# VHH binders against BTB/POZ domain-containing protein 2 (btb2): the designs that were tried, part 31

Target 1, 284 residues: BTB/POZ domain-containing protein 2 (btb2), of Schizosaccharomyces pombe (o74778)
Amino acid sequence: MSMNSSTEISQEPSIMKPVSSISSFVFNAGFLQGTFSDTTLIIKGETYHLHALFLGRSPVLLQKLIENNPKGDVHYTIEVETEDPYVTKESCLFVLSTLYCDSPRIPAEVNVCSVLAVSDLLGLDTLAFEASSLIEKSIRPETMESVIRFLDPNFEGLERLKMGMYPRFTSGLFNKAIQVMYNTLVSNWNTEYARLLCNLPFEVIKDLLESDKLTVGASSMARYKLANEIVKMRASFRKQNHIEGKGDESVVLAFDEGSRGIQLVHIAPGAESRRKIWKATSVR
Short names: E, the ipSAE of ESMFold2; O, the ipSAE of ESMFold2 at other seeds; V2, 0.75 times the mean of E and O plus 0.25 times the DockQ between their complexes.

## First folded at step 18 (VHH; framework vhh_7n9e_1)

Design g5 (from p05 with S104K D107K; at its last look DockQ between E and O 0.71; V2 from the best seeds 0.67)
Fold by ESMFold2 at other seeds, look of step 18:
Structure g5 (fold): chain B 284 residues (1-284), chain A 122 residues (1-122)
Amino acid sequence: as target 1 above (284 residues)
Amino acid sequence: DVQLVESGGGLVQAGGSLRLSCAASGFTFSDYGMYWGRQAPGKGREWVSGITYSGTNIAYASSVKGRFTISRDNAKNTLYLQMNNLKPEDTALYYCARDQGDVKESKAYDYWGQGTQVTVSS
């Protein structure tokens, strides 16, 4: 029987017309209730009873389903292994639910950083980009420390900060964070930014305070005083936390272009920390 | 209301280049991230590249990284995709899309254009 083969639709329909969307029914019966689930998915020790048809929208999960061939069993068991602390049960539930939806939105109550982590793990590039875009838009003094920790959770240093843990989607976030800091450092250095500035690598602090993009008062003396306060705060932090072997930091007056009259210097652990080291410029 | 109009597609020889444009209207362009997607004949949709509202964070699918460059001009409300070293497997309908914007956004509609066809011959 050829239904709907003509250009004109007859006013004598031969089938029932549903009053609700199939997508709503699939989400409630399928995702929420697990009706007719055919797959046991294991992520980080948590188990999910889901459907291969919808999981196949993830290229990562699709590949694992293809690799699974239980000849006498119609049930799939697949596992995604990770040690990523940002991969949480709550964010896995949210991200997996998006496989049952057409146009998911990331709600305010979900940890967007964890959504990015799970989306990247499952190869869901649109959702990962959406998450990274939201993280970037959220960068301000109150969120700065959490964003920087997300980029470099293990304190690896500048190269990790520049890339983040998910480089395809996080490589631009550090640059945006620095741009925000240029406009907010003076008002926040001893408050919202205090712990952050103590934990940032010296080369980041040096570049930030020496940059002509940072405005500190009308004179080199205002910048010199601010830089000294920050260096002193970092030294106190190292003492309070028994951090040894990092050497000393200081601020000197300089007349290099782009330095705005100061230079931050670091005295490496292999040098006498009580002696002042003068920077010299000589051509030979 | 929100409109996204793609242009710049066409027929090109393998190894050639094309530049796609996406003209945006009906919303504050500079407040939103934007991305390109594509759909090849008989295949599902593939995310290609995205650029955040400020332009500081740019991402590419691995299949196009190094060959494609996304950019935006907020003064012209226009998104671009420069495609170099084109291959036959790049043949697809290319469309632009707007991201979610803010978690407080009240509407959950997909905002994407009708697309522009790119055909790459050997």
Scores: ipSAE 0.625, ipTM 0.871, lowest interface PAE 1.9, mean pLDDT 85
Fold by ESMFold2, look of step 18:
Structure g5 (fold): chain B 284 residues (1-284), chain A 122 residues (1-122)
Amino acid sequence: as target 1 above (284 residues)
Amino acid sequence: DVQLVESGGGLVQAGGSLRLSCAASGFTFSDYGMYWGRQAPGKGREWVSGITYSGTNIAYASSVKGRFTISRDNAKNTLYLQMNNLKPEDTALYYCARDQGDVKESKAYDYWGQGTQVTVSS
């Protein structure tokens, strides 16, 4: 009987078998295996053996390669210095790998905040925007504290929160986070948001609880009670964690334009100032 | 099927202005971030500006910040790029693109339009 030549390779001698696509070859032989690497790249003490041709897709790395034009040899040694805690080995590996492939996609397994940090460091604007867009889309009660910490890791306050640590890509994230909190605060204030609310600047707590965009129950008394619970929670947190010098906070009833509302007030350190807030103060 | 159609390009003198539009169809426009890219002759593609699905977060390449303004109209499924104070180095094919979506979307499909040519004479 005859054998089908398409079933057995021995029936087609000298014929080249299909190999993987060029994109797969570049990624596997180049990035994963490091074959014929010509560049030593150092980021935060970690060393990567890579290829100038592909690293040049980063404008930051390209400039460093141009500046480090070796005389008498072809090997590059370049360094990118940073103290950014979001720049990690795992995120660097992922972001560097995108230089070796087309149309990279940020997978669920990587820390998107760290991808943004490395992308910004390396001038990879498309990837940084993709990361920022993913962070914004993922803002929910379970992620809120992580996002807010990413924006203001050193507790600098409202101005840092509004910009974030990478202003070109993060300056809108805080506003989005606040929009999400308006719809999720009542159900999450003492659970998913508990530690977050204790660490947010007073100015943010005040604006959040005084805002007409926040709906709390059927009456202004429900809002008053919630605000008092949050202020009490913040005070307990400061005591439990030995955080001193912040003074006191309280909630008073207030009026504006004929509607009954609340006002959160901050008392500078000292018992004397606290008594002035206990007086009924009306605002129109 | 996903379609992105750019328009508004043309020939303009340096210092002039153009407004680009990108008409989107085949997907829920308001669920995705959008961006503009450009490709100069013989060069690779360069990211220009992006706007997230809500419009809350907007970013620009350093080379265009202050001169270009991105916006979106979710009711019309349209992305815009207002380009002012144009320079010869802005000469390129401009295309719009959709972001990858959220992380639960397991596969990103790269979607970009055919582009609209912008030529800035000196």
Scores: ipSAE 0.694, ipTM 0.893, lowest interface PAE 1.5, mean pLDDT 84
ESMFold2 (binder alone), look of step 18: mean pLDDT 81; pTM 0.820

Design g6 (from p01 with S62D A103V; at its last look DockQ between E and O 0.49; V2 from the best seeds 0.63)
Fold by ESMFold2 at other seeds, look of step 18:
Structure g6 (fold): chain B 284 residues (1-284), chain A 122 residues (1-122)
Amino acid sequence: as target 1 above (284 residues)
Amino acid sequence: DVQLVESGGGLVQAGGSLRLSCAASGFTFSDYGMYWGRQAPGKGREWVSGITYSGTNIAYADSVKGRFTISRDNAKNTLYLQMNNLKPEDTALYYCARDQGDVKESNAYDYWGQGTQVTVSS
């Protein structure tokens, strides 16, 4: 075993680099090395040796410092408990490092969703907003599933999706994700979006496929075919993964003004033997 | 140069309303999220409200939710804060700020305005 000290901490891309000799001392000696640390901070079992003066810039940590350090105590021990899987050691290190500098910037190398989670946990509203803004800018077919899972990691459904797990900062992200899907669904439904579409609540799939904001070819037949493929894909997914009790889904042609010529219908679990209601079929 | 100019502050009685404006220039306004902050006498800076580049995602500090409304007009490059039911504790210098932009941008500038004073009397 070796106890050699590392010398490359200042080159971590996820941690802010100082730009002056005073800021270099604060960041290197203070944050990175813990010189003169007076606080043991514990987050999700990870321990950080830091400084009350800088930690007090977080309103959450300041409250804990005040509560746990009557004036007779020289060393602070504070703990922030969370079960949030997005609170990670890497993101905690980054967010805590921002307390030691004036103008933090979220770099490309950190998980922005985790930065939002830690920023919200520590009451750092500017940083949380910066993270949410970056997440919104990042919404693309390649990132859509990860953003949707971030909004609803426990598969609670539409109401959670609309709010996300950090409602002050995530309540608009689902609407933006849906707007992106309107423009990208046709090209990605069986590739980048395949798993996502299988796991989305039926209400979301119905609203998405029935929306006049979604353009699918020149006729209701193209939309019907796409909707039917997605419904079939969802049914196959449930069968392959032994998911029971969800009932059946189907697509019918409908000639009303609000549905773009189709309706998705959900058949409750206890109605498996009932005849499906058919409104119309396309004719060639 | 990037410039942010706040206006619309003033003296108002408790319960009154004000509308703040932030005129932006020197960058593509519609590519950036924007936010309002404030600094009251004897306090540090406090984040008040933010709105993302598209306007789709809006956030408020708990102390102002339900009373303040943030909005943006990308055609006019202007950020707004409608403040209703004002209270003496809302007295502060209000400033607007631009978010960091794309993660690929290497510029570390903080862009915020000089602020506009809001004073709320009983």
Scores: ipSAE 0.692, ipTM 0.890, lowest interface PAE 1.5, mean pLDDT 85
Fold by ESMFold2, look of step 18:
Structure g6 (fold): chain B 284 residues (1-284), chain A 122 residues (1-122)
Amino acid sequence: as target 1 above (284 residues)
Amino acid sequence: DVQLVESGGGLVQAGGSLRLSCAASGFTFSDYGMYWGRQAPGKGREWVSGITYSGTNIAYADSVKGRFTISRDNAKNTLYLQMNNLKPEDTALYYCARDQGDVKESNAYDYWGQGTQVTVSS
């Protein structure tokens, strides 16, 4: 009774509700087969024949559609340029397919790091967040090296590690990785973490081993021994890989107001070498 | 069953502030990342901000960064969004959502609340 003359004006037009066959048509005929495609999309040399209506769900692709066809011609040609090694054909296909779905889910079979990379590239913030959340949940000893490499694939150092390559979604991942390492370092330093610890910047190693969040046995001697083993492992790695000009590293017991810890010391190349201490070794 | 109930919306003048809450039940809140989305009249849904299960990784849409702050209280099963310096373009229905869970989770569902209206007058 209350829906008669007054509510009819506010009602949506009389159109059919979508049925499952329309959703299936959109994905199968549209995305999978390219039926009625109106857009040639090029990402990293790969070509995709897709539909501007669905690609416009990406704010990045929408802007490119507007810029490359301002008169609204029949066919769009757009390109997304990147040299990001995590942007792969397989991950582009997955991420682009989500534009044709209502409620996409990241399955176990895809590379989640690459999904994050492509999602960030295309401005798909929900999917990028979903990917980053999955990466965080996956951080454990056997995945740690790959996560750290994902954060800093070009070996830029600590500041890149803190931000990652997609700062909007990766800025917290390094801190989480370090939290996991506090609880897993003692059991994994010479196995799952061996290569990782050799490649981490000295300042990260120093902060990790000096932190009171790391528990190593009952005394400073246990921590001192572990730190020496890791420093020796890093030195052997540099020698075996002919890495020169990085100076030396050592571990000393801390003797300030209390004998409570260790200090990792980095001796700069040439300026702080063993030969600079000839007078110090003569004075007791 | 999973329930997400938003509150804290309302009518506010431009430049004002609101704090949204999302009360969660029916799942282990601390195991899931959470996010806020919004939908303005006649527009598509827009992701606003997300916070991972531990709270260590936080992300914002560019349109809200520096003005909005997401947080969570795992002891109270509650997600928050502090919205400062509100603008008329922030007018929307705001809803909270749960992430998909672990990649091995077989019974993951798309869950979001009914939303709370935020209206910012000029």
Scores: ipSAE 0.663, ipTM 0.885, lowest interface PAE 1.7, mean pLDDT 84
ESMFold2 (binder alone), look of step 18: mean pLDDT 81; pTM 0.818

## First folded at step 19 (VHH; framework vhh_7n9e_1)

Design j1 (from g1 with A108Y Y109M Y111V; at its last look DockQ between E and O 0.86; V2 from the best seeds 0.00; counts 0 for: pae O 2.1 > 2)
Fold by ESMFold2 at other seeds, look of step 19:
Structure j1 (fold): chain B 284 residues (1-284), chain A 122 residues (1-122)
Amino acid sequence: as target 1 above (284 residues)
Amino acid sequence: DVQLVESGGGLVQAGGSLRLSCAASGFTFSDYGMYWGRQAPGKGREWVSGITYSGTNIAYASSVKGRFTISRDNAKNTLYLQMNNLKPEDTALYYCARDQGDVKESNYMDVWGQGTQVTVSS
């Protein structure tokens, strides 16, 4: 059999060839209507009545299906355990539905962070990468807090931020977020970024404000003033929320560090720090 | 007329190295994330590695982490896969693919190349 130069032409055999899309039937009758479901899948206490044939496209679910060897019973009951708050019923439904499709597309109305979480949980690497790529494209002042919280939901600190909760797919997102902040901090520090800046680790604030990549203005003192406003905002936040044990922060002039001339200083917490007041503020 | 063309496959001995290229045309390459997949004879497709549009986020399958390196050159519209310490189980047809693009894109379609064969003999 030969094909012309421009298009692939299907040849009809002597037996009547199907002309309708099987994929549409599978999605509607199988996933949406649940006809002939053979599997009860449990994720975080929610149940889904689905089909082993399609669930087997997930390496994680396939392994669980293989491990279930019913004797005289072909109905599967499998469970995927997780404490991940980003694994939600809505995102599980979406991600599971992609197992019934050939070329799934993440639509605008779905929480992409939760899609990444569920796709990583189920070993769906292509979908997880698609989600991480969309998250990266979405990073801007209005979304920054939600992206940073997604990377470090338990406030573990800089090392967690660099990796995220799904390291195979999130390890570069923090670097992209920082790149965006260099260009948007000055315009957003007291508005879109206010809460975010209060919750970021000191190490991140220090690196951000001391960086040569951050442009603050023509005045030699503009960066010093901005850094002091942010440090003051963070201190007020800690007092308002009764957060203790973090020590104090200050901004000093530093001629040897970058062209901008500031250094953020963290005064260690505890009695030793209070006995060693380096600014001599107790001798007023 | 979106097109992806892989090259650089061939026959290598176990422990050897190979560098794959994927030339892109018909779309703005720098707007899309890209990834490599592979398919061994008699086996299903396997996602291998991906790199986002900016190059800041890179992901690898566990089976290739530490041995393979993905990179892109947006000025040349080219995606690369450097494969080191190759093993017989790396034998497969390797293909590149484009991600779905922005959710607001009006003309999405699944885009992947025809692939380049990599064969690793023991």
Scores: ipSAE 0.611, ipTM 0.867, lowest interface PAE 2.1, mean pLDDT 84
Fold by ESMFold2, look of step 19:
Structure j1 (fold): chain B 284 residues (1-284), chain A 122 residues (1-122)
Amino acid sequence: as target 1 above (284 residues)
Amino acid sequence: DVQLVESGGGLVQAGGSLRLSCAASGFTFSDYGMYWGRQAPGKGREWVSGITYSGTNIAYASSVKGRFTISRDNAKNTLYLQMNNLKPEDTALYYCARDQGDVKESNYMDVWGQGTQVTVSS
């Protein structure tokens, strides 16, 4: 479509006011198109062609840009080394894109755990906190296994579980997960929580089932029955999966303790096959 | 309708203490994580500390850990920042902010307070 017009204006042109925001332009032309990129960034073998000006908003990347003193050229090459399995190409693309935005929002489509991992790697504390807050809000029976795995992906045990892999942002998530389990265990122990309960350290199972914060039913025998079913489920899981060296677990009635009438007992490996004989105790 | 109002700033000697408050209105305070940020003159914004909606998960920037304490009072819809052992480099405009909320919220609003000035003399 052609424009046929003439103008009588001969004075100096006025400055046109931009129609679109600078943020939109730098995101589309800069991040998406790579226009005038001056930096090759390498993370876990993936290459990104980006801009030092925007990468400098990451304190980690800024430090690497500063350390990459020029050798007489105008192109930066920097690398961030990590073996973290939560640092993926998809999560890196999202997190790097936030450096080209003023007010990024984590959408439902991205893996929030991976966003936290990359945000922590790049020193992006606001984004890491936003991710940790979303993870905490997402803790429910259906997501519990994924959250616990995220906290302790290498099955290191209770101390890792308490801290998580990114302690500044994950140290409170385990406690929150346990709080949710107090209210959801009874209705989910053999369904959504089945695999989780089989993989949790004994110390966690013991604290969970003995806690007065857990309400099971009207009698101490209801708690005893539930604890026995969980211990049996854990034992079956170990046998079926050939997991050895964990010893045996049992449940005893333990009146007058702060454990709501039960105690979980662990028999260390190599203590011979001592069978525990349960004596029936009347409840009223 | 959504509003955050900071208070408690002022001039204080190095080594001194201040307690900042952030009064929230227009939303269900207990459903959101909250955080403090600061901006020194001529510098970019810096995240300082955050506390999740339940209060179970608390985080601090390395520069303030051990000196600052974040807390919240859901009955008063108020976020706090106790600032101890203040240093001249803590001089900044301090603002509170709400986290993004649930990913399903279609009416997300970036919610920030106007800030309260903290000036630390040497």
Scores: ipSAE 0.662, ipTM 0.886, lowest interface PAE 1.7, mean pLDDT 85
ESMFold2 (binder alone), look of step 19: mean pLDDT 81; pTM 0.817

Design j2 (from g2 with S62D; at its last look DockQ between E and O 0.82; V2 from the best seeds 0.69)
Fold by ESMFold2 at other seeds, look of step 19:
Structure j2 (fold): chain B 284 residues (1-284), chain A 122 residues (1-122)
Amino acid sequence: as target 1 above (284 residues)
Amino acid sequence: DVQLVESGGGLVQAGGSLRLSCAASGFTFSDYGMYWGRQAPGKGREWVSGITYSGTNIAYADSVKGRFTISRDNAKNTLYLQMNNLKPEDTALYYCARDQGDIKESNAYDYWGQGTQVTVSS
């Protein structure tokens, strides 16, 4: 037999690629058709008829197969319980299908945040890292709110934002989001970021607007005006939505040591009014 | 073509240290996340550690957390793995791999190097 060269020209026809392969058969007959399925897998009330041999590629599912069939019965029934809203049927189908593939890729049609959630649930570290890398690369003004919601879906605050819900894979995403906001805030604060800025914790808003990494014109007055607009927007949002117990926010020009900048001030619920505190601190 | 070339493996006593390097070429290194995997004798591939394109998000397998440190130098197109307090169970062929990149690059083939052998004697 003759071998086709890797050069630009060849004397022989190329070897035809096989029409079917073992990997194609495994995916189609196994995953898609369920041929010879031996396992009933239940995730969040959804049932999947699959194969222990392939499910064993998940360390989480392997452990459950071992624990729930110690005598080697012919049929497995295993359950993975979770209350995670990002674990969806569509993402479970995709992630489970990757157990039947070599080197799967995350397609544009799936929710990458949900892929991360399911892959973390199933101990699929390569896929979880791939998903987190795609999420990081997707961070831009149009996606920022959805990424921040993914990190802190229950509005727990700054410490949750820093870690995310899957800290092995999400603990760096907030820092990246902040880096993107430093470069995009001025152009997007009243448009793409408007709702996001209203819902972010005060501590995040304060750190963002006071940072020397944020460039707002040439003077502290430009920064003061932007910060004041954002604080006003947040206050209007709380009033319109009848949100109580958050206290008041204000922006002051800071002249400590004879230098100038801004400070965002929060007056907690039940504290002395910001008017009195602000006047005392802003006089000197 | 995309090439990933690992180096820095060798024989080391338990408790010792090694630093692995992965030289990347044929693509824009700073646009991709990178990760290390390993394959122990008679076992399948195991994900070890990953670092995203910007370097801001880093992840480790539980078995290596606290002992291994991943890093990248985008100016040199090089990925690193500092391996401390090595154990005999760390004996494996270590390879670097490129992540999927942009979501628009779906259906691309995986890219990984041929690996560098790390052997930890007891």
Scores: ipSAE 0.648, ipTM 0.877, lowest interface PAE 1.8, mean pLDDT 84
Fold by ESMFold2, look of step 19:
Structure j2 (fold): chain B 284 residues (1-284), chain A 122 residues (1-122)
Amino acid sequence: as target 1 above (284 residues)
Amino acid sequence: DVQLVESGGGLVQAGGSLRLSCAASGFTFSDYGMYWGRQAPGKGREWVSGITYSGTNIAYADSVKGRFTISRDNAKNTLYLQMNNLKPEDTALYYCARDQGDIKESNAYDYWGQGTQVTVSS
């Protein structure tokens, strides 16, 4: 008989070793192709043919699946209603695809704000936090206007800006945006920030320009000049766009307000016209 | 190599408090957002709370808001979770995780720690 080393070595089990991920097959055949789909999901009028097993990873969709019973069929029909403009077909497609993946990442080509909106809608807290964290990291002069618009798309004012439209995940973004503006305002006020500064509420402009965290040149008069330029820019913007009834804004020197020495003041609507009437009558 | 090590778990009576710590190494801690998750026996993982890289944006799951406080110390590369008014439903293995960090990064998650057990008796 012949002795060789191969007879002394244990062979691998008779079961084939996997050479590809079953998750890749499930994603392609399931999500992309809709093979064996059992659910018609409707979001904002768009239809998706998907699988209850995977959709159940969303707490919101799971509840809707539990509430629905296929009538005479084996298919679910569920709907998620929203009028949120950040919920788009592209963002829904991406977010729904993450239910078929173990460790999804948010790629550069998707709108991260829309990912946050859809993930919040579907109760996907990890993905919503990931999106919010990426938005915060992205805050720069070039992105500032889009981030601020995302926080307050209807121009409601400071309280909305502080919370955003998805308060659980957006409540800190405005403070971060303001911190970035302290370091970038002087170089960007009449360029990248011009339109943004014209649309921000007066109280935000006042707090920004009066803050000791804002550094404006070496002279205290440099801050006064910058504040006047911004107030003038805002006034021109209102005139050009026929925005009336907001009153006037001005900058005064303020000896009791601290090291910065300015105060922005808002002259209530109609106050100037009442003063003008009194002035005219006193001259005669 | 990313490493996350949780500590501070234990057995506590309902209504009690615990403070969890997560020691991070192998990456620039201040460049990443961090979060806590938990997993009860026989259940899936649940996101608990997150804090962004700067600490300016903090989020909580509804089930823990008002009772838990997340914080970070970037100088010590440490993430914390202060857990107050604990309930039996909070019983789980608690772990910390790193977020994607930047849109240039290719991973949604780099590493989860081994976790620290929190058990809340009634």
Scores: ipSAE 0.649, ipTM 0.879, lowest interface PAE 1.7, mean pLDDT 84
ESMFold2 (binder alone), look of step 19: mean pLDDT 82; pTM 0.827

